# VH-VL binders against Protein FAM180B (FAM180B): the designs that were tried, part 10

Target 1, 160 residues: Protein FAM180B (FAM180B), of Homo sapiens (Human) (q6p0a1)
Amino acid sequence: TQPHAGQPMDSTSVGGGLQEPEAPEVMFELLWAGLELDVMGQLHIQDEELASTHPGRRLRLLLQHHVPSDLEGTEQWLQQLQDLRKGPPLSTWDFEHLLLTGLSCVYRLHAASEAEERGRWAQVFALLAQETLWDLCKGFCPQDRPPSLGSWASILDPFP
Key: E = the ipSAE of ESMFold2; O = the ipSAE of OpenDDE; V2 = 0.75 times the mean of E and O plus 0.25 times the DockQ between their complexes.

## First folded at step 1 (VH-VL)

Design r12 (framework fv_romlusevimab; at its last look DockQ between E and O 0.06; V2 from the best seeds 0.00; counts 0 for: pae O 12.8 > 2, off the site)
Fold by ESMFold2, look of step 2:
Structure r12 (fold): chain C 160 residues (1-160), chain A 121 residues (1-121), chain B 108 residues (1-108)
Amino acid sequence: as target 1 above (160 residues)
Amino acid sequence: QVQLVQSGSELKKPGASVKVSCKASGYTFTSYGMNWVRQAPGQGLEWMGWINTYTGKPTYAQGFTGRFVFSLDTSVSTASLQISSLKAEDTAVYYCARGRYTSGWYKFDYWGQGTTVTVSS
Amino acid sequence: SYVLTQPPSVSVAPGKTARITCGGNNIGSYSVHWYQQKPGQAPVLVIYYDSDRPSGIPERFSGSNSGNTATLTISGVEAGDEADYYCQVWDRSSDYVVFGGGTKLTVL
């Protein structure tokens, strides 16, 4: 009649009440399928369910702290990254900003209707990719293994 | 081991031409720009310009846009400087120097040993 | 065109500290590289990005860059440090490389 061992469960903030660690598959879904350019030229998360997850809220915050909306803004950011080469590796926040700016170039390349405009976005993307490789190696690159830009441009060329 | 080995010193008369070569080894030649630097006797370093080793496109500093030609042979990882219509004031040591990335403007981490060109009448 | 100004010479006693300056308008916003050139030899990079040291360069070589002055500092100076020293930047506005005029370091 009365349940045995009916002791109250300890429901502290540790143990059974904690969420599991962040799931990388949610971030993949956000980046691969979940972004859209708005009419102002900014990236936003399409799926509100994904946007409400912890990775989604973090990504929204990064987008709000400025991913450039046009070519001039992207080129200005690129110049600032080149000036930062002399310092330590970028913070995680700044590195994520760099990656998201590169991603925005891919969306702009896809949205561009003219081959000239696509070419300019592809060129800026290649330079951002170079900055990414440089930052990953900064202070720890093998001396005889420099970055290379050549093959990436051909991946984005609509007429190879 | 990165090395830049330049051709031997040259003695020339005014009006002649000279070609200074710079053979690279120990790295991917087309991933680094190649710069040329002149040093007249008793003087400092003077940047002459660079050549993009991937595209082959040269850039010349002010004052080096006429008689000075940069070229490449990427099949043997070699950059060359040709000076035509030599003048006495071209007497100098000429260095090749590797720039980082595809730009020639970065730091110069490796230098050739230098090639002395002497122009005397 | 952007100009880098170095003193023509600096003399220092062995074991003391040498400071070689490189002056330029707002040079603190540039990445400054330093080269050592011994007589009859090619230049050798000793400091890059203002303060970073290539592998094989002793820790007694250091650099700083702020405002209108970049400085190469050599502590515990040895006779083997006698050389000409050049600072260098890339001038973003002209897309040219600029060298300073060079400083002869003499260890007496």
Scores: ipSAE 0.007, ipTM 0.498, lowest interface PAE 11.5, mean pLDDT 78
Fold by OpenDDE, look of step 2:
Structure r12 (fold): chain C 160 residues (1-160), chain A 121 residues (1-121), chain B 108 residues (1-108)
Amino acid sequence: as target 1 above (160 residues)
Amino acid sequence: QVQLVQSGSELKKPGASVKVSCKASGYTFTSYGMNWVRQAPGQGLEWMGWINTYTGKPTYAQGFTGRFVFSLDTSVSTASLQISSLKAEDTAVYYCARGRYTSGWYKFDYWGQGTTVTVSS
Amino acid sequence: SYVLTQPPSVSVAPGKTARITCGGNNIGSYSVHWYQQKPGQAPVLVIYYDSDRPSGIPERFSGSNSGNTATLTISGVEAGDEADYYCQVWDRSSDYVVFGGGTKLTVL
């Protein structure tokens, strides 16, 4: 009885399993447990037991397939967010994606060996933070304008 | 108001050295990169490189290595370009320009007035 | 190295529309900035991020970028618009700032 070669998981099925974001509390627990950036530049959940849970597996998939692993991808995501600035509030999924991308930037900033690279990550992080504030202010802040993080963005300029 | 004020025009002989200064004011000097751009007479703008005003790390464009040195005096918010072993082809206007990195792109938002360096025998 | 190509000169009558092109391979994927340089003066940023205007730049200045061509458009050209115009990008792959060769705009 030849062992059935496991059918390659259809890439279409991965999209369906990223259901609604986990409860914020669960996400905080996962993030608090710690992430690590490996030598390949991938973010992982440090606790393997936690990573094996349903929420952990979801986060793992997000970190591996949806959160950009490079500066260019992150900047592209940022551009998309900026393009959406005048639109309605982000979906819960997009907002989560924004936050995780911001977190990713922090890890990559610290891991960067070159000052220029660190600066770029810092700048992108600051800009993502600004987009976060934009989104949070939609419908709530006067004129839908958040406080400017311009000073922080300037300090975190990759070309200081 | 942001200002970049460069040193005055220079007349030098071949083989000499020149130091062009760019004094910044109206903003935090160490928060923005300083770029250098060369413009030969009747020619276009040529990017020479930039210096990280926080770390002091210079980056030189191709063709601007060796004789060209970027430096800083952060105490007086001044970036400098030194050119050694001057050649006739170094005759140009040299600009300092503040770099801005926003939204993943890089531009020059403020420029010095330029410094003319003339190299003649 | 990434290369930007501009026409060396463009001539336009007063009150007409000038279009200055900047060609580059897939330039539409870049953010293009434009500088105006009048004789004996430093360059001034007139368009950034393809189409945004700095404060103090007249609305008659506009920009677009798609495909392989970015365009600076100056409507209602005035004598004071006579200058050299440079397009510029930052090439992320090489980490180089690249200028176009410049275009001299002559107002006839």
Scores: ipSAE 0.000, ipTM 0.577, lowest interface PAE 12.8, mean pLDDT 86
Fold by ESMFold2-Fast, scan of step 1:
Structure r12 (fold): chain C 160 residues (1-160), chain A 121 residues (1-121), chain B 108 residues (1-108)
Amino acid sequence: as target 1 above (160 residues)
Amino acid sequence: QVQLVQSGSELKKPGASVKVSCKASGYTFTSYGMNWVRQAPGQGLEWMGWINTYTGKPTYAQGFTGRFVFSLDTSVSTASLQISSLKAEDTAVYYCARGRYTSGWYKFDYWGQGTTVTVSS
Amino acid sequence: SYVLTQPPSVSVAPGKTARITCGGNNIGSYSVHWYQQKPGQAPVLVIYYDSDRPSGIPERFSGSNSGNTATLTISGVEAGDEADYYCQVWDRSSDYVVFGGGTKLTVL
């Protein structure tokens, strides 16, 4: 019953959101205790047994090939999302990618030792959170479109 | 490759103290909790408790408070079990075993080889 | 405290199927893990989360869990399967790990 380790995941299966987990306990361990940053800054599943489950193989594919591993790549991905986005709702694929990119930012923020580096990861995370909030409101949020990466100052001014 | 290597066997007199160590390698030490399991001669497995390797906080099963102390040295990826005021009924093989500390769904995927503690006069 | 009950022993001929039970009140709502222990050795995880196998464990090993009984099934039993087998759960209410008493599998 356990998925075969080492088999490539079908890329088509990752479009359209996360599939229902086969074992809820396994999914919880993947998201809570099974992730870490590798030496290149990419999130990966530390536990090979968890990675060999169907949800683990799908998540591993997403993390390796679709989630940026560095700050510059994360900023570029966010800018591309903002440029191409026409409004809420996001496709299930884009929303999933958005959530995983945000999770990667949280791990990088935790791992950063320098104040300036932590500040930059926190800034990108805040913008990703705004994009997520806009999607969750499905167009009925009290605010307009989230600020672009170049307009960070506008997020911090509630009374212009 | 994940390994848990325990200290060697101990022969002690009643009233003495013993410290059993468990050195982990091949994984991030603080990502998994360390559990202690006792097995008296000819008996089954008995869970003693666990220690959160990130926070250092121990949790003891009923019957293993007071004389039993779980501790860590994260700089060398080592967990330790100390038993004070040894009694004859403490004679057992003591195992360390790796489990998840954040999920609460303890499956012990790797075990130390065991440390035999014999208490006799 | 939550209690798991196993038969003390099960005997099986080589090539036959062995079934080792683990009884517990409403155990089907728990996640059951199974360990194999050979004489003089540390336990080895053979089944986790009721029915999943770790890498390296033969497909002959399978598990199930429903109602008040979890079962470890070993098909095509080999002499090398002779060991003590323990079931284990985590009891959420007490935050304690509970082991069954163990079953000695004898292969004759």
Scores: ipSAE 0.000, ipTM 0.473, lowest interface PAE 17.7, mean pLDDT 80
ESMFold2 (binder alone), look of step 2: mean pLDDT 93; pTM 0.950

Design r13 (framework fv_romlusevimab)
Fold by ESMFold2-Fast, scan of step 1:
Structure r13 (fold): chain C 160 residues (1-160), chain A 122 residues (1-122), chain B 108 residues (1-108)
Amino acid sequence: as target 1 above (160 residues)
Amino acid sequence: QVQLVQSGSELKKPGASVKVSCKASGYTFTSYGMNWVRQAPGQGLEWMGWINTYTGKPTYAQGFTGRFVFSLDTSVSTASLQISSLKAEDTAVYYCAKRGYYGSGKYPFDYWGQGTTVTVSS
Amino acid sequence: SYVLTQPPSVSVAPGKTARITCGGNNIGSYSVHWYQQKPGQAPVLVIYYDSDRPSGIPERFSGSNSGNTATLTISGVEAGDEADYYCQVWDRSSDYVVFGGGTKLTVL
C-alpha cells in the first residue's frame, strides 16, 4: 500500500542539498536498477528508499498517472501522440512520457507468454522507438516522420 | 556537512520506557531513510530496522517488533526510537545510521550518529 | 537467516598487510560493505559495494568479494588502524541487514 497513491507530491517538503547527487545521476540508478511490473501491469520503483528521493517521487507520479498498463491503452496513447505531434522536438514532459511508455512495453513484452500478444507489444514498442529516434535526430534521420500505428501492417509486408 | 546528533545517555529501571532521538543536518532529511543499529556491551552490531523518512513507514527486523517504535518529526529533521517495557537485555549503545546515496537498494550506511547508551538496571 | 562469519581477531605488525575475511554462502553475489569501529566510537564506513572507498579513506584500504569469501585488505598497517571491523550485506530472502560478528585488529 502506497500512502500517496494517486495524490500529487508535496514538492516543498523535498529538495536536494548542496552535497546531494545531481538529479540526472539518481535517474540512472532508477532506470537501470529499480523498475519492475506490478500485478496490474504498472511499472513501479521496487526499492522504497530510492522511490523516496526527489527524482524517484517524480518518476513514481509519472508512472502512476500517465503510463498506460495495458495494450489497448498503450496503442490509444500512441495514436493520440501521432495525431497531435507537429514534429521534433517533443516537450520534456512528452519525451519522458514516450520513454516511460517504451520501457513499459519492454517489460510487458518480456512478461507476455502468448505469441500474438507478444507480437503486438513488439509492434507498439517498435513504433515508440521510431518516435523516440525521430525526436533525438531532430528530423535528420532517414525518415521525416515515423509511420502511424494504423499503417504498421504495411511496414511488415515486403511483398504486397 | 552531514551530521547525525543523538540524545544523551539514559539510565532506566526495568519496565520503564525510553526515547532516543537522532537529529539530522547537512542534507535533505526526507530523501534518505534512517536505520537503527544497536550494540550490547562487548558484542557486535545488530540491525534493528529502518524508517522511510518520506512516507514515515517503519520496517522492523525480526526480534524488534512490539516494544520498539520508530518515528519521525520532519519539521526538525529528527528520527526517534522508543523502547517500552525495558528489560536488562536492552542495555546497549543505540545508533542511528543514514542510508548511502545509491546502490540498487542494497546500500551501506554512510553516516552514523555518535550513539546513545541506554542502561537498564534495577 | 543468512550468516556472515569473521575471525574474532587478527594480529599484524606495523607496516605489514592485514587481511580480514567475511565468509558467507555465495557471498560473491552480494554487495559487501565494511565498517571500522574504534573503542567508544561509532562505526565508520571504509569500503562499500565490495571494493569502493568513501572520500577520506586512504588507498591502503581495499576490498574484494568472490565465491564464498569477501576480504578487507589493509596494506602498510598503522597503529591507528587498531579497531573492530564489521562486514555487512542485505539478506536477499528477508531484505534484512546482516552484520558479521566483527574482527578485532591488533597492531603489535
Scores: ipSAE 0.000, ipTM 0.519, lowest interface PAE 15.2, mean pLDDT 81

Design r14 (framework fv_romlusevimab)
Fold by ESMFold2-Fast, scan of step 1:
Structure r14 (fold): chain C 160 residues (1-160), chain A 123 residues (1-123), chain B 108 residues (1-108)
Amino acid sequence: as target 1 above (160 residues)
Amino acid sequence: QVQLVQSGSELKKPGASVKVSCKASGYTFTSYGMNWVRQAPGQGLEWMGWINTYTGKPTYAQGFTGRFVFSLDTSVSTASLQISSLKAEDTAVYYCARHKYSSTYGRGYMDVWGQGTTVTVSS
Amino acid sequence: SYVLTQPPSVSVAPGKTARITCGGNNIGSYSVHWYQQKPGQAPVLVIYYDSDRPSGIPERFSGSNSGNTATLTISGVEAGDEADYYCQVWDRSSDYVVFGGGTKLTVL
């Protein structure tokens, strides 16, 4: 249950007593510590210590097994997410997955050398960002559901 | 290489249960849904339903509720179909097939298919 | 329930063009996909979204869709094209996949 609150600590000795970070805090540290795409499109966490925390291990699991390595897989995953989504809020797992998938898109967009490929990753990122924005508003934004990938593809398609 | 590999053939008696498995490789399992399609001997393709691999939610076609259960084991990239209280009319080849959405045209089609699992129910 | 109708059989001579139809009420407003199934084998996607070809499918396979009829066209037919062909749509109203009954293509 609860650990005994009476275990005495001086302020100086408390420096190592931090709880494991929440998912958004871990995501910020991952961004700061650095991520790298391999040739297959998978993200790798550079900071082994951060990856070894409980939240870090969960995010590494998402990177290895759940975050798509290619554009098509990312689009298909977003469609599956949207198929059951009725509104905010997302679960903690879904929120982590959404953020990590969005981050993957940013890295792929940065790594792409062809204008057409960059455009396609930018389109998918925009939809993921809209999905995230809808969750962050939590009833204070318009009630309209984020647009499907199709509406953005028709608006942002560089080749009509 | 994107592949779906299904479990081996089954010979069962009426009233028994069977579980057909479908192991995916070469892609992120949770990105694409999984369809189940059956084909009775000498008959056409019959869609049974699909399962959303990210949410775990199954959708069953009319006539495939109750005795049929779609499930997932994401840790091993495997989708499964369980049929309980087997009847002679369940004799068929059962296929798993990867579900593809279209953002422009709506759902969707099946781009990669398993090799099929023959289930024979006889006494 | 939406229904797709295919002729049960179509015969064609080698080197000629085969046309396999898929009938449905206002099917031109749907996206039609086509699968090829050879005896003892799993189906293979040959056309998606009316007319697009997957990687590895020869150019002699083409599709069209308008009004009440979608058509799979196979030009320069080869013996290896002998198979059952199925059309498929997603029915928006039911959120179900609908298959046609299948057409056996025989190469004479």
Scores: ipSAE 0.219, ipTM 0.697, lowest interface PAE 5.1, mean pLDDT 82

Design r15 (framework fv_romlusevimab)
Fold by ESMFold2-Fast, scan of step 1:
Structure r15 (fold): chain C 160 residues (1-160), chain A 124 residues (1-124), chain B 108 residues (1-108)
Amino acid sequence: as target 1 above (160 residues)
Amino acid sequence: QVQLVQSGSELKKPGASVKVSCKASGYTFTSYGMNWVRQAPGQGLEWMGWINTYTGKPTYAQGFTGRFVFSLDTSVSTASLQISSLKAEDTAVYYCARGTKIYYSGSYRPFDYWGQGTTVTVSS
Amino acid sequence: SYVLTQPPSVSVAPGKTARITCGGNNIGSYSVHWYQQKPGQAPVLVIYYDSDRPSGIPERFSGSNSGNTATLTISGVEAGDEADYYCQVWDRSSDYVVFGGGTKLTVL
């Protein structure tokens, strides 16, 4: 058929590496509208159709088996990240775990009803955010002066 | 209570094979990597590698890629080390040790729990 | 491959302080873990992440790590502290666990 100017880009196969290219729109749907906490505090994909796609299966694997569902596990990951400050930038896998753990913290913070629980999730999230900034600026930021988190504290503002 | 219990000592002839097992209890087996460490008589600790207990993927240290195989039986929370074509130099105590929680890549965590060790003696 | 160097032996009198070193190029940029091994027994973690103690390990055990040397310090040494001590790091660049050669602590 005749292509029209301004038509959406047709998909094409780019081959199969270890990780297939993931459509940003599908990933956005998974992260924005497709996630919720289960009764055990684990993030899961609500839509089974989205979960059955290749990016959905990979995300389900990470969320179910590699992202902590509780505060203790999240604090353990934070401790390991702090140890890794001494080394090179995080691997892609570790960085994804960091980002998904932060996302899990946001969901747990939103779901928390008790002030003390909410405060603890907010604190851990802030520290994970700081570790993200540390990793992104390895070799650029002074190691004796931590990155500024700016308004992160105000965004997380548990209570006055 | 977290425990790692290993199989009993083995006496083998050169050229034979041996399988050392490590049964885990008191925690979720598939949540932590399992490391293997060798100690020859009168020698120090030597890291052999680890196995991802969730995926089953092994990673071997430089000297341990041929005759050494890490495997799992998740139904009984057991990790195993098989050594084929045994040589006298394989005589050692073999330890399993719990490593990194699988949330986190690599083997960078301290080994907080160890099996009691399995003595493998290779003699003619 | 990254290498950790320990003295093969250290002698100390009861009640005194023993210091066991673990040398490595820029080891201060690594996290060091320490294990105690008594004859016929499995190793026991005594210090992790340079200076932290596991539950059940006496305060007499402490650690430090800076520059090219990590140190395990045992104050008020007791006869029961006599053992082999091993330092350990994870070398991220190679994804490899490295042990020091071990130090035999003798309480005279």
Scores: ipSAE 0.006, ipTM 0.502, lowest interface PAE 13.5, mean pLDDT 79

Design r16 (framework fv_romlusevimab)
Fold by ESMFold2-Fast, scan of step 1:
Structure r16 (fold): chain C 160 residues (1-160), chain A 126 residues (1-126), chain B 108 residues (1-108)
Amino acid sequence: as target 1 above (160 residues)
Amino acid sequence: QVQLVQSGSELKKPGASVKVSCKASGYTFTSYGMNWVRQAPGQGLEWMGWINTYTGKPTYAQGFTGRFVFSLDTSVSTASLQISSLKAEDTAVYYCAKGRPYSYGSGLYKSYFDYWGQGTTVTVSS
Amino acid sequence: SYVLTQPPSVSVAPGKTARITCGGNNIGSYSVHWYQQKPGQAPVLVIYYDSDRPSGIPERFSGSNSGNTATLTISGVEAGDEADYYCQVWDRSSDYVVFGGGTKLTVL
């Protein structure tokens, strides 16, 4: 039952690869430079080669099926996440999802042409950033209050 | 340990065809692109193109459209280069090279070749 | 269509510092990678992403890249460093890999 050298690999497989030594490094680079919004407002990977790597295929599936493409969906998921926060710290998967949703908000904020739309994406991003800071605190913060991000909302909405 | 092992040298007449193979080991074959680089006698390195090992889609540099075909056999982690209608000017050492995406500090897509095959000499003479 | 220019040869005395340049329009906005090729051998990556070294490459090898010139610097040059050196970039807009013409390093 032990795996053997030379065992054929399924070329259509999208599983495995997260245990590869370089997977986390490639994932961060994908997030930094490899993404854009499609016509439906969903983040997708620009580069075909990057999308076809094991980390890229996993990221594509996560973005396509788990990251909301619109304001209403993002706000709804944020509330669900906040309800989960009443328990133990976020799992690794939940934390990844949080970061990818925040990244989606940044792209949508950049693409927004109307001030009111831009303001709403900035507010959602500020709340997601607060959740990220709370997770990083991991119990070193005051028991009943997460870190405040009010001033960050002002920075993200520079002028009327 | 990552290795790329290429097929042996070839001596061909003009008009013949040749197939150079490159067998990869030590990494997940479909996670990285395979590039082909040519070096004519006494000349520099010339990028011929690459093949996406997951999709199978080849991309050829302008000088290498038509007679050159990149292909894969993912079941044995092997990439191949076929040259048809050989000409004397095709005489060169042909290398396969494993492409690598990205550096965290740069924020831009970048490709470099961390491992190279040993090279296959193709000689075309009458 | 992007072009990298290298001097065809550089000579250096043993123990001294060799500097091999790679010129390109606004090359500082690209990431430059460097390969060493000894006679009869495949190229070996010696510097990637302007200044990073792969495992096994001695600290004597360093790189820089700014403006229109990237430079590979080899300090304390040894006879075993005699080789051809190639710079390389990936041009995102064309999705093309570009190599410099190569520089033959001679240790005299």
Scores: ipSAE 0.000, ipTM 0.482, lowest interface PAE 17.1, mean pLDDT 77

Design r2 (framework fv_romlusevimab)
Fold by ESMFold2-Fast, scan of step 1:
Formats: structure tokens, sequence, C-alpha cells
Structure r2 (fold): chain C 160 residues (1-160), chain A 120 residues (1-120), chain B 108 residues (1-108)
């Protein structure tokens, strides 16, 4: 039978080569099927069993303490990052925070029903993606520095 | 509470068929795989296979092809195991157990087990 | 086919520490789960992902996994810990779950 639209079909087998860890498979389940927005607007791990694994507990702590729960907080955090960042590379903590904030934006963009708010989430996500790319390219990117949040608001239309 | 409740014990003659049911409650049935595990008298646990509760597609371990059939009735959150052409060697306790779809997942909860005795 | 080896039995005095091993080729690269089974009962998960405890399992139960051996450790053993213990892994090459043969823990 056909899977439900949006339901993950995880038939991927996992197991041991000498260096193949099991944790990535748990992370895939957490990221694909385990995350949802709660009534407070935060990403959380739906399943307490998965949240109780070592990688699940670590992810839950990062989501609870380091990822903003709303659009305004996310925009504020991004602006602070941009204002304080001198260049690549980001610290390990800042990079991890950046990635999780980007993941939050993707889920909230998917969940948003209002066109204006969806546009703002898309804009913030695009800027987070540029900050990530700037860090990862390390001298091979076409952009020297990503545009600031205010710069994007002035010159870009997220719905062309 | 998350729970799996299995059907009662069966006493069958060789050549008969038996159907063991496993009714799930307390969670979304289609978000977890259902596993079947056999334990012969005085022996250890033996994985028989699993069924994808979302698609209905079964996967059988080597040694459990042919006479063993996994099926679902999603309207009542029930998984079933049918054994045809019963042999004395099929005498065992059969467990259902819930897992995630990824292979490294653990089994929790377990059904209470169904004893199938094949005797003439 | 992948094989998990457990000692058939382990005996321990009350209050002492029991160690139950689970041997497998490069098992340290796999995630090991442990189940406790008392006579006439279904197995109960006591350790998952090598060392994590489900809610309700006492802190006396711990696990480790490295190289070719995973170990379930039960400190301060009580009479109520008498049971068969099974280790379990997923074997990606066969796409099968594999159980160890089980270890009977006897507390005098």
Amino acid sequence: as target 1 above (160 residues)
Amino acid sequence: QVQLVQSGSELKKPGASVKVSCKASGYTFTKYAMNWVRQAPGQGLEWMGWINTNTGNPTYAQGFTGRFVFSLDTSVSTASLQISSLKAEDTAVYYCARSRYYGSGWFDPWGQGTTVTVSS
Amino acid sequence: SYVLTQPPSVSVAPGKTARITCGGNNIGSKSVHWYQQKPGQAPVLVIYYDSDRPSGIPERFSGSNSGNTATLTISGVEAGDEADYYCQVWDSSSKHYVFGGGTKLTVL
C-alpha cells in the first residue's frame, strides 16, 4: 500500500562497519518524524523514548535552551549574530546554534498559514542559510559576507 | 498507557492453522513497526520479522518464509500472525513487540505472549 | 549471519555486582539493547542504546559497549533480579534483528 503524504518511510537498514555509528539513524528518525511544534511555538521531540536516548537528550537540550521559540526572537538572534560576527569560522557552539535555528525555521515555515509571516520565516531562513554557507565555503564563496536582515528587507522580495 | 494485548493460548493438531492477534492501544498505530518474536520451550528469543503498519508490507526473517503470514487491521489497531500447516516444531510462545522503523531501534512495549501448542 | 554470544549462566551473591557479557564481531559499532525476562513473563527493556535506562529501571542497571564486547552490569544485586537476560542488535547486512542466546542470572 501507498504511504500517507508526509509520513516518512524509513526502510533504511543500519548497522556496523568498523566506523559506522548507530547515532545517525536515531538522528534521522528524530529529524524526519520526531520533531513537532508545541503549543508554546517551540520545536520539541514528540516521542519521550527517542528523547531519552543520548542523542535525543542532547538535541532536546539544544532545542529548549538555544533555539528561539518565535519569529521575533529568531530575527533578534540572527541580528545579534550578524552584528557580533567578525568573520568565518564560527565557533562550534555558534555553528550548532545556527543549524538548529535553521531547522526550526524550516518547520515553522511549513506550519505557517499566514502569507506575511510565512514570508518572514522564509527571509530569516535564507539569511541563516547564507551565514552557514559563508562559514562552510571558507574563501570559495562568491559572497564576502551575507547581507544583514535589514538589507534583505530593503532590496529583496521573498515572493517574486 | 501504551499497551499490546495478544489473543489467548491455542492448542492445535499438526496440519491445522492458527491466527495470533496483537491489539495496540495508547499510541498512533501506523507510526511504529510491529515485530514478531518466537520463543520455543526452554529456548531463547528468535526474531521472525516485522510489518510496516503504515504500508502493510511485511518482512520475514530467513526461516519464517512460506507458512508464516503477517497482516494488519488498521481500523482496530491490530496486527496478526497466521501459521499454516502447523508442525510440532511450531510449539512456542509468540510475542508481538513495537519498534521504530529504523533497524537500530529497541522493542518496547511487548505483548504478553501467546502460547501455541501443536500436539496430536 | 551475525552471532551474539552470551554465557549461559552467571551466579552472584546478594549485594554484589553481576556482569553479563554479549560478544559480537565489532559490536562496539552497533547499538545494544538489553531485556530482562522472568519465568512466564514477556521480556522487559532494561537498557537501550548501550547504556540508556528506561524510566522505572533502577540506577543499579548500567551498560557499556566497546570493541567486541557489550556488558550489562547490575550492582547491589537483589533476589528480584533473578531472570534471563538477552542482548539484541540490528544486523544491517542481513536486515535482521539478532538476539543473544540469553544468560540466566542466579542470586543464590
Scores: ipSAE 0.000, ipTM 0.502, lowest interface PAE 15.7, mean pLDDT 80

